VH-VL binders against ATP synthase epsilon chain (atpC). Designs and how they scored, part 1

All scores and structures are predictions.

Target 1, 149 residues: ATP synthase epsilon chain (atpC), of Salinibacter ruber (q2rzv2)
Amino acid sequence: MADELTVDIVTPDERSFQGPANGVRAPGIEGSFEVREDHAPMIAAFGIGPLIVKTQAAHEYADMHNDRIIFATSGGFLEVIDNKVTVLAETVEPASEIDVERAESAEERAKRRLEEGVQEEERETHEAARDRARNRLRVAMGKVGTRQS
Below, numbering starts at 1 at the first letter of every chain, in headers, positions and changes, except where a header shows other numbers; Kabat numbers aren't used for antibody chains.
F, E and O are the ipSAE of ESMFold2-Fast, ESMFold2 and OpenDDE, as the mean of both directions, binder to target and target to binder. V2 is 0.75 times the mean of E and O plus 0.25 times the DockQ between their complexes.
Where letters were taken out, [cut] stands.
The coordinates of atoms that the task and the answers printed are left out; those that the model quotes come from them. Centres of patches stay.

## First folded at step 5 (VH-VL; from v19 with light chain T98W)

Design v60
Fold by ESMFold2, look of step 5:
Structure v60 (fold): chain C 149 residues (1-149), chain A 123 residues (1-123), chain B 111 residues (1-111)
Amino acid sequence: as target 1 above (149 residues)
Amino acid sequence: QVQLVQSGAEVKKPGASVKVSCKASGYTFTSYGMNWVRQAPGQGLKWMGWINTYTGNPTYADAFQGRVTMTRDTSISTAYMELSRLRSDDTAVYYCARSTPLFKGFYAGMDVWGQGTTVTVSS
Amino acid sequence: DIVMTQSPDSLAVSLGERATINCRASQSVSYSGYSYMHWYQQKPGQPPKLLIYKASSLESGVPDRFSGSGSGTDFTLTISSLQAEDVAVYYCQQSRSWPYTFGQGTKVEIK
């Protein structure tokens, strides 16, 4: 009965998704959160993690079992107003388009640099690179929302 | 240049299976989804399903669920559609068609089509 | 399933005249200013060819006498000045939801 939720995911120079959704889950800085129809207006930051669009609309990258489109993201901002979710993402990769070999190489490079003792001012950069690569691997392998400890 | 080349015409009897191949060239095969569409003689187009060429995960139209299998082999850039328990009304031309990738041409439709494979089901 | 219904089923138009094909979806295929609707041309013995995507965007290499318009449930393909090479069957197709569905086709002929 409520207006249908719309999501528009944009990165520099291109749109990664636009369409109807039943929900959008983002890896918020303070924890994962989900936006559904008739959500109050908000703006939220999100970080490295899976960005999930829940939809029954047909889409090439939707997973076949759960009616969702899963992206690896490195962070950005999400705005909700009037049942429109606008996502300004730094990066967004659909699970099926992730280059696993490149992601594995990127993770290994970052882990090696951290293990070799980087300077303190560079540590945050290498940790982010590791975390981005690890997230891309988890998304490509379908381990969304699972934390390994 | 970008092209999709399908296997040749097939004649089958009712109850048999057919497997049609679709070989891609001129682009990165795993960057584009692959659709299968059929057209009965003198009739319109009917979508059969789609396969994620990177993961190998298919999605089938309900009308074909249980009889169709879509696969691919990334090492030779080839998609396959197999239809089992054939009946006379499966006589049609079967097309493969790629979809434009989301990150460059959001929802651009099926931009490249194979030449079609005629499948005839007769006793 | 979203049913796509084209009208007319067949259309005869004189060379140089305007041809108009309508496509109606059983439920909206548009949302937030974007239409998940595409047009294809198919000549005898050939595979379909993409003409228009996103209801109104002209595919590369398609002559500008072709145009698309509409939103929601009602869409139109227009050929502003019919040429002999435009004799074909035209299909609309939605990509809003699975299964993807096509209209039944509209045959365009020279009068």
Scores: ipSAE 0.007, ipTM 0.584, lowest interface PAE 10.8, mean pLDDT 84
Fold by OpenDDE, look of step 6:
Structure v60 (fold): chain C 149 residues (1-149), chain A 123 residues (1-123), chain B 111 residues (1-111)
Amino acid sequence: as target 1 above (149 residues)
Amino acid sequence: QVQLVQSGAEVKKPGASVKVSCKASGYTFTSYGMNWVRQAPGQGLKWMGWINTYTGNPTYADAFQGRVTMTRDTSISTAYMELSRLRSDDTAVYYCARSTPLFKGFYAGMDVWGQGTTVTVSS
Amino acid sequence: DIVMTQSPDSLAVSLGERATINCRASQSVSYSGYSYMHWYQQKPGQPPKLLIYKASSLESGVPDRFSGSGSGTDFTLTISSLQAEDVAVYYCQQSRSWPYTFGQGTKVEIK
């Protein structure tokens, strides 16, 4: 299937991806959503989870699975205008560049904090840290589905 | 100098396992993927799989799925390929070969090869 | 899987003459103006050596008598003037998609 979308994925620090694609899947607030050709214009927020770009050139960027480039993201916004998809993310890490050991350490640290007990005000922070780490690990291992992390 | 140095020749019995090592030097090990390619006597080249040296995640050819395990030790810049349940038709020279950088947006082939490891499977 | 088929299987060429090897892919290995086709040379008892990458780019250190051309499914390796040291088996290889696949090889000899 031809790539009909133009996709830009950027963070405050860098552009993580630019190129053609036939689909973009993001971890939305109400579940994952997918943008394809001729999608209606929109701006949508997304959270922690896998950001997936389906493209014929996927093998150039990461461990390709079914023409997909998989990124771990901590959240951001996605804009669709005239088959141009712009992703503005807080963090974006392709599967091939995820530090697995660091992510494992981060997950364990967050889990320990939650198990030891935290103030209610801090619970969400540690839960988010856990979820980010878990997402990185899942993405790194290529074990991603439609569920949000 | 960029180079890959593989472990020595192996002689195995059918049903056994073999583990070949490939030590990289002269470049950042985790910046490039590592391929494994084998060549049976008098035959062509066959791609076995590829490992992401950064994450350690492998991708195997279907023909070897379930029998091959690719790993790496980043502390010593070494990739490993283990083939189990060996058969006589596994007799071949096994090569490790460096691929292009993991996230550079292009592929330029396998530009650096090990010297090859001969694995002989016989009763 | 993308199947790579080389032609001919063997080729005998006189010294100083042109040698041409063809490689056909079962499906296109091109994308966005690039062709993910590579050529290797292998001499007896040695590992393969990369000659051409992305269909037409000459690898560093490779003599300019080697050249590659083609796009889509059909590719060609050309040795403009065959030298004695060029006696080897040549392989095409695609990296357009997993799994990577090689041609069956073409043996080049001196006539």
Scores: ipSAE 0.025, ipTM 0.634, lowest interface PAE 7.0, mean pLDDT 88

## First folded at step 9 (VH-VL; from v76 with heavy chain I59F)

Design v83
Fold by ESMFold2, look of step 9:
Structure v83 (fold): chain C 149 residues (1-149), chain A 123 residues (1-123), chain B 111 residues (1-111)
Amino acid sequence: as target 1 above (149 residues)
Amino acid sequence: QVQLVQSGAEVKKPGASVKVSCKASGYTFTRYGMNWVRQAPGQGLKWMGWINTYTGNPFYADAFQGRVTMTRDTSISTAYMELSRLRSDDTAVYYCARGTPLFKGFWSAMDYWGQGTTVTVSS
Amino acid sequence: DIVMTQSPDSLAVSLGERATINCRASQSVDYKGYSYMHWYQQKPGQPPKLLIYKASSLESGVPDRFSGSGSGTDFTLTISSLQAEDVAVYYCQQYRDTPWTFGQGTKVEIK
């Protein structure tokens, strides 16, 4: 079916996805949000979290139901105007490309540094590293869209 | 070495338009947004708006909505600000200023400024 | 719009003495422990220059006699030992909500 919403996901060095979509969900700074067809013009910052493209097009990065592509992102900006969504992000990793063991190691290193007590200047760096690793693990393991408590 | 070089001074009559250019060098133009700020004589700084240099989509301060147009040409790393229906109180120095890394997900300070372009609007 | 109000509008400080500039926002510019505010210096005949970002972080190349402090609605820029080259107008700026807004400026001069 014709889908008027198009999405373009770009990092500084490559385009990670370009094509039609039914929706894009992003981890907004003030909460998760979704853009669908005929969304009002918007620009929003987003942070560490899952970036989800809802699409029926076959794609190697599609999830097990072949109806969405899930990326881990470290944050970026999302713009929507006239049914074109542009996502600019420093990192965007599809779930299937995430190295789980490296992400586990990164999380453990960051957790140990925070438990050891760091100066305030370093705390944000280690918290960001921990949060990026946790998000990569959640995306790789298919826990997207939920936060276990 | 980051540089922003603006076009030269302009003298205009009320009702006319002015277009100021801002040529960027020393960094990847499309990785940082571009702000426009003006400073009327004897007054402080007033933010006019911002353009996403990658997408070309602008965001205008409400006070200038409907009169300002911000564009860019990525092939020559140049941002433009056009102000229409000029009034005498538009007499000011107009600055471009780099800010907000477009791929980082946070708004940031204006860390590099152009030299300013003086626009004089008089009868 | 968030209104930024600086005080004083002008101050004269003896060379080597401390200068203190206050900036008050019409509403909090904090969110989750982060203050959305910057300070700029504008010397006569020059464009503004970033001094302090995120309320208290010193921009690269700025002398350590400059410091920023405060949170919420109340912020302070301090020059610990004023030098001749510090004669300028200083502006605070919030970036919590668009439009970004500046204070009206504080002129600092040598007595």
Scores: ipSAE 0.340, ipTM 0.780, lowest interface PAE 3.8, mean pLDDT 88
Fold by OpenDDE, look of step 10:
Structure v83 (fold): chain C 149 residues (1-149), chain A 123 residues (1-123), chain B 111 residues (1-111)
Amino acid sequence: as target 1 above (149 residues)
Amino acid sequence: QVQLVQSGAEVKKPGASVKVSCKASGYTFTRYGMNWVRQAPGQGLKWMGWINTYTGNPFYADAFQGRVTMTRDTSISTAYMELSRLRSDDTAVYYCARGTPLFKGFWSAMDYWGQGTTVTVSS
Amino acid sequence: DIVMTQSPDSLAVSLGERATINCRASQSVDYKGYSYMHWYQQKPGQPPKLLIYKASSLESGVPDRFSGSGSGTDFTLTISSLQAEDVAVYYCQQYRDTPWTFGQGTKVEIK
């Protein structure tokens, strides 16, 4: 399967990926969505979840068994125009760079806060923190198929 | 502190083009999208399109596809909207309005607006 | 396209009285606990001003006499006690699906 898309994944600080791909999957607002060749022009937000690039291009963090590069993201914006996919994400972490111990600690901290009881205004903050941590752990383990955005 | 300042009023003939500018200040220009909305005299608001100020990629409403061009100059934090093949029913006040944060996983409201640019199309 | 329909088209209310504006969407603008709907105020000769975002959240600097409620297809903007400075046209707007669309507007005047 040929790579027919051009993909850029950037954060405010750096470019995490640039190159050809045959597909991009993102955790969209209504669930995971996938962009393939000749996709209609689109703008879409995405949330916490796995960002998956299917590509034949060489990458040091790629899961070459399935020709995928899996990133953990906290959310962002995706554009499709003329087979160019631009991902603007707040954070992007490849699976191989995720600090598992840090993520585990973050999850436990957030869970503890939620269990202790928080104000309604703070609940979303802690829930988001929990979800970010869980996403990092799932991505690190390669378990990305069952997570909902 | 956030401000959007638009260019002055325009008078055009049918068939001509008009280019309206919107200079942003008080925030990081390339971190928020920019919307364009117009309002005909005595009428409601109509969304024309949106531009990603970071990439420069626009997204137009179908009603204006083929006639509208949205661009930006990041060096001077300015967005532009050009409308071609003008008709009398293009007479309206045109607004730029700051949109959603580009690096966030959600859509936002139009929280800051320019003062508007009056475009009059008449023979 | 999602069509937004406001009611009434115009409203005259006495000073200090409650003003209620309704907005109906042709299809639901909800998802995952959020309503993708905003309310704007536009005074004569001025650009629109954001009042309420996400159906019920009050924009910073907006008086608390303004409130938004509703979900799905039916939404309401309420001014608990109308003031003279509240004379304006009010618009609802959905951003659930492009193109983003506005209601036709409701003109609020003092009776």
Scores: ipSAE 0.026, ipTM 0.668, lowest interface PAE 4.7, mean pLDDT 89

## First folded at step 10 (VH-VL; from v83 with heavy chain F59W)

Design v93
Fold by OpenDDE, look of step 10:
Structure v93 (fold): chain C 149 residues (1-149), chain A 123 residues (1-123), chain B 111 residues (1-111)
Amino acid sequence: as target 1 above (149 residues)
Amino acid sequence: QVQLVQSGAEVKKPGASVKVSCKASGYTFTRYGMNWVRQAPGQGLKWMGWINTYTGNPWYADAFQGRVTMTRDTSISTAYMELSRLRSDDTAVYYCARGTPLFKGFWSAMDYWGQGTTVTVSS
Amino acid sequence: DIVMTQSPDSLAVSLGERATINCRASQSVDYKGYSYMHWYQQKPGQPPKLLIYKASSLESGVPDRFSGSGSGTDFTLTISSLQAEDVAVYYCQQYRDTPWTFGQGTKVEIK
């Protein structure tokens, strides 16, 4: 299948990906969604989860599997117009660059805080922290199909 | 500290066009979408559309599709709304309103509003 | 389009008394525990002001006499003790689906 989409993935700090692709999968608020060729115009928010770019083009990332580049993201905004997909994400980390030890520590910290009991207004913050850490670990391990945050 | 300052009142003839500006300050302009909402005299609020200030891509309500053009100039943190083929029922106060944070992955309310621009369409 | 219907259209309440405004959506605006609903206040000659977001969260700087409740299709804005400065038109707004739509507004006055 040919790459018919043009994809840009950017954060406030940098451009994480730019190039042709045949599909983009994001963890939408209503579930994972996938953009392919000739997709109708769309705007959508996405949350914590794997961001997957399917492309046949050569890429600098060493952890490509089945023509897929897998990123861990903490959320953002996706826009599709005329086979151009623009992803505006708060954070984007390719699987190969994820610090596993850091993520494990972050998960344990968040879990501990939740187990100790937190105020209701703080619970969401700690839950988000936990979910971000878990997502990083899952993405690093190539487990991207079983969890949606 | 967040402020949205809109251009002044406009008086137009039917069939003409009007372009309203909205200058933003006190925040990073390209990290939040911008909405346009109008209000006819004595009436309620009507959402016209939304622009991604980072990409420049607009999303219009169907009611205004083909007549409205939303743009932005990032160099001066300014959003624009142009409405063409004006009719008498386009007479209203037009508001810009800051919307969704573009990079955070959620939709938000319109938390800051411009002071409004009165557009009067009369023969 | 999701149609938002407020009730009543106008409300007169004595100072210090409770004011209650209802908003009904033509379809549910909920998903995964969140209600995609906001409330705005608009005083004469001023732009709207955000009061409540996500159905029940109080916007920063808004007095705690304002509160929002409800889910699904039925929502309520409550002013526990009406003050003179609360005279305004109040609007509900959904952002579950585009186009984002407002209720027709409820005018609150002092009795």
Scores: ipSAE 0.138, ipTM 0.764, lowest interface PAE 2.2, mean pLDDT 90
Fold by ESMFold2, look of step 11:
Structure v93 (fold): chain C 149 residues (1-149), chain A 123 residues (1-123), chain B 111 residues (1-111)
Amino acid sequence: as target 1 above (149 residues)
Amino acid sequence: QVQLVQSGAEVKKPGASVKVSCKASGYTFTRYGMNWVRQAPGQGLKWMGWINTYTGNPWYADAFQGRVTMTRDTSISTAYMELSRLRSDDTAVYYCARGTPLFKGFWSAMDYWGQGTTVTVSS
Amino acid sequence: DIVMTQSPDSLAVSLGERATINCRASQSVDYKGYSYMHWYQQKPGQPPKLLIYKASSLESGVPDRFSGSGSGTDFTLTISSLQAEDVAVYYCQQYRDTPWTFGQGTKVEIK
């Protein structure tokens, strides 16, 4: 199907991705959702999880079937108006750029901190760090699976 | 230090429009959304809408759709709210309020407020 | 729209005594263990000021005599020992669903 959406993924420091798409799937706070062509205007918060851009355009971040680009994100906001999708997030990493060993280390540090017992506010911080690391690992390893199929 | 400074009081006739400005300082303007809230004399607070200061896209409360326009100018860190076809019951204090961190993925409280702009609508 | 209803509309409390303000939502403002509501203070002639976010978390610089509690549809703001500077109107606000809505306000006065 044709790529009728324009997607712009931005962090505070840079534009991480801009390109055409026929779908964007995000891990909404209240459940996964997908934006396609002619979606009603919407703004939504999304949490830690995979952000998937479905595209037929060639791109260095695309999987080996060249039909989607998968990002690990820290969570953020997604806006869609007039087939323009803007994603604002603190961190955005395409699957191919994720350092698996660093993500494994980050998860282990967060797990250790949580096992040691922490105060309520500190607990949420360490749980978020753990969840971010887990998501980065899942995104990176899903990319590995598609390399051999 | 975070500060929101609004334009001065306005007196308008019914049918006119008013445009209130809100100049932000002490933080990166495009990292936080901007709310607009009004308070009629002797009444409580009423949320009018919110603008994503990064994209410039406004999101209005249903009660104000069709009459309100929210914009911003990132070059001078300023948000604007324009209300058209004014009626006497639009007489109120209008506040801008900084809200949601746009890159964090959660809606948040209005943590800094402007001083308010009194708009009086009378013949 | 989620309607927020505060009670009482006004209360007078002696200096040093406890003030209690209730806020009821027309439907639950909870989701996955979080209560999506805030409390604001508005002193005469001033803009509102954030006191409590996420139902029970104190904003920086707010005295610890203020506390928030509750869940679902029923919430309480407590001032454990009323001071002269606490004379204000207090508003609850939900942010579970747009439009964001405020309670009608509770005016706190010194008796």
Scores: ipSAE 0.617, ipTM 0.855, lowest interface PAE 1.6, mean pLDDT 89

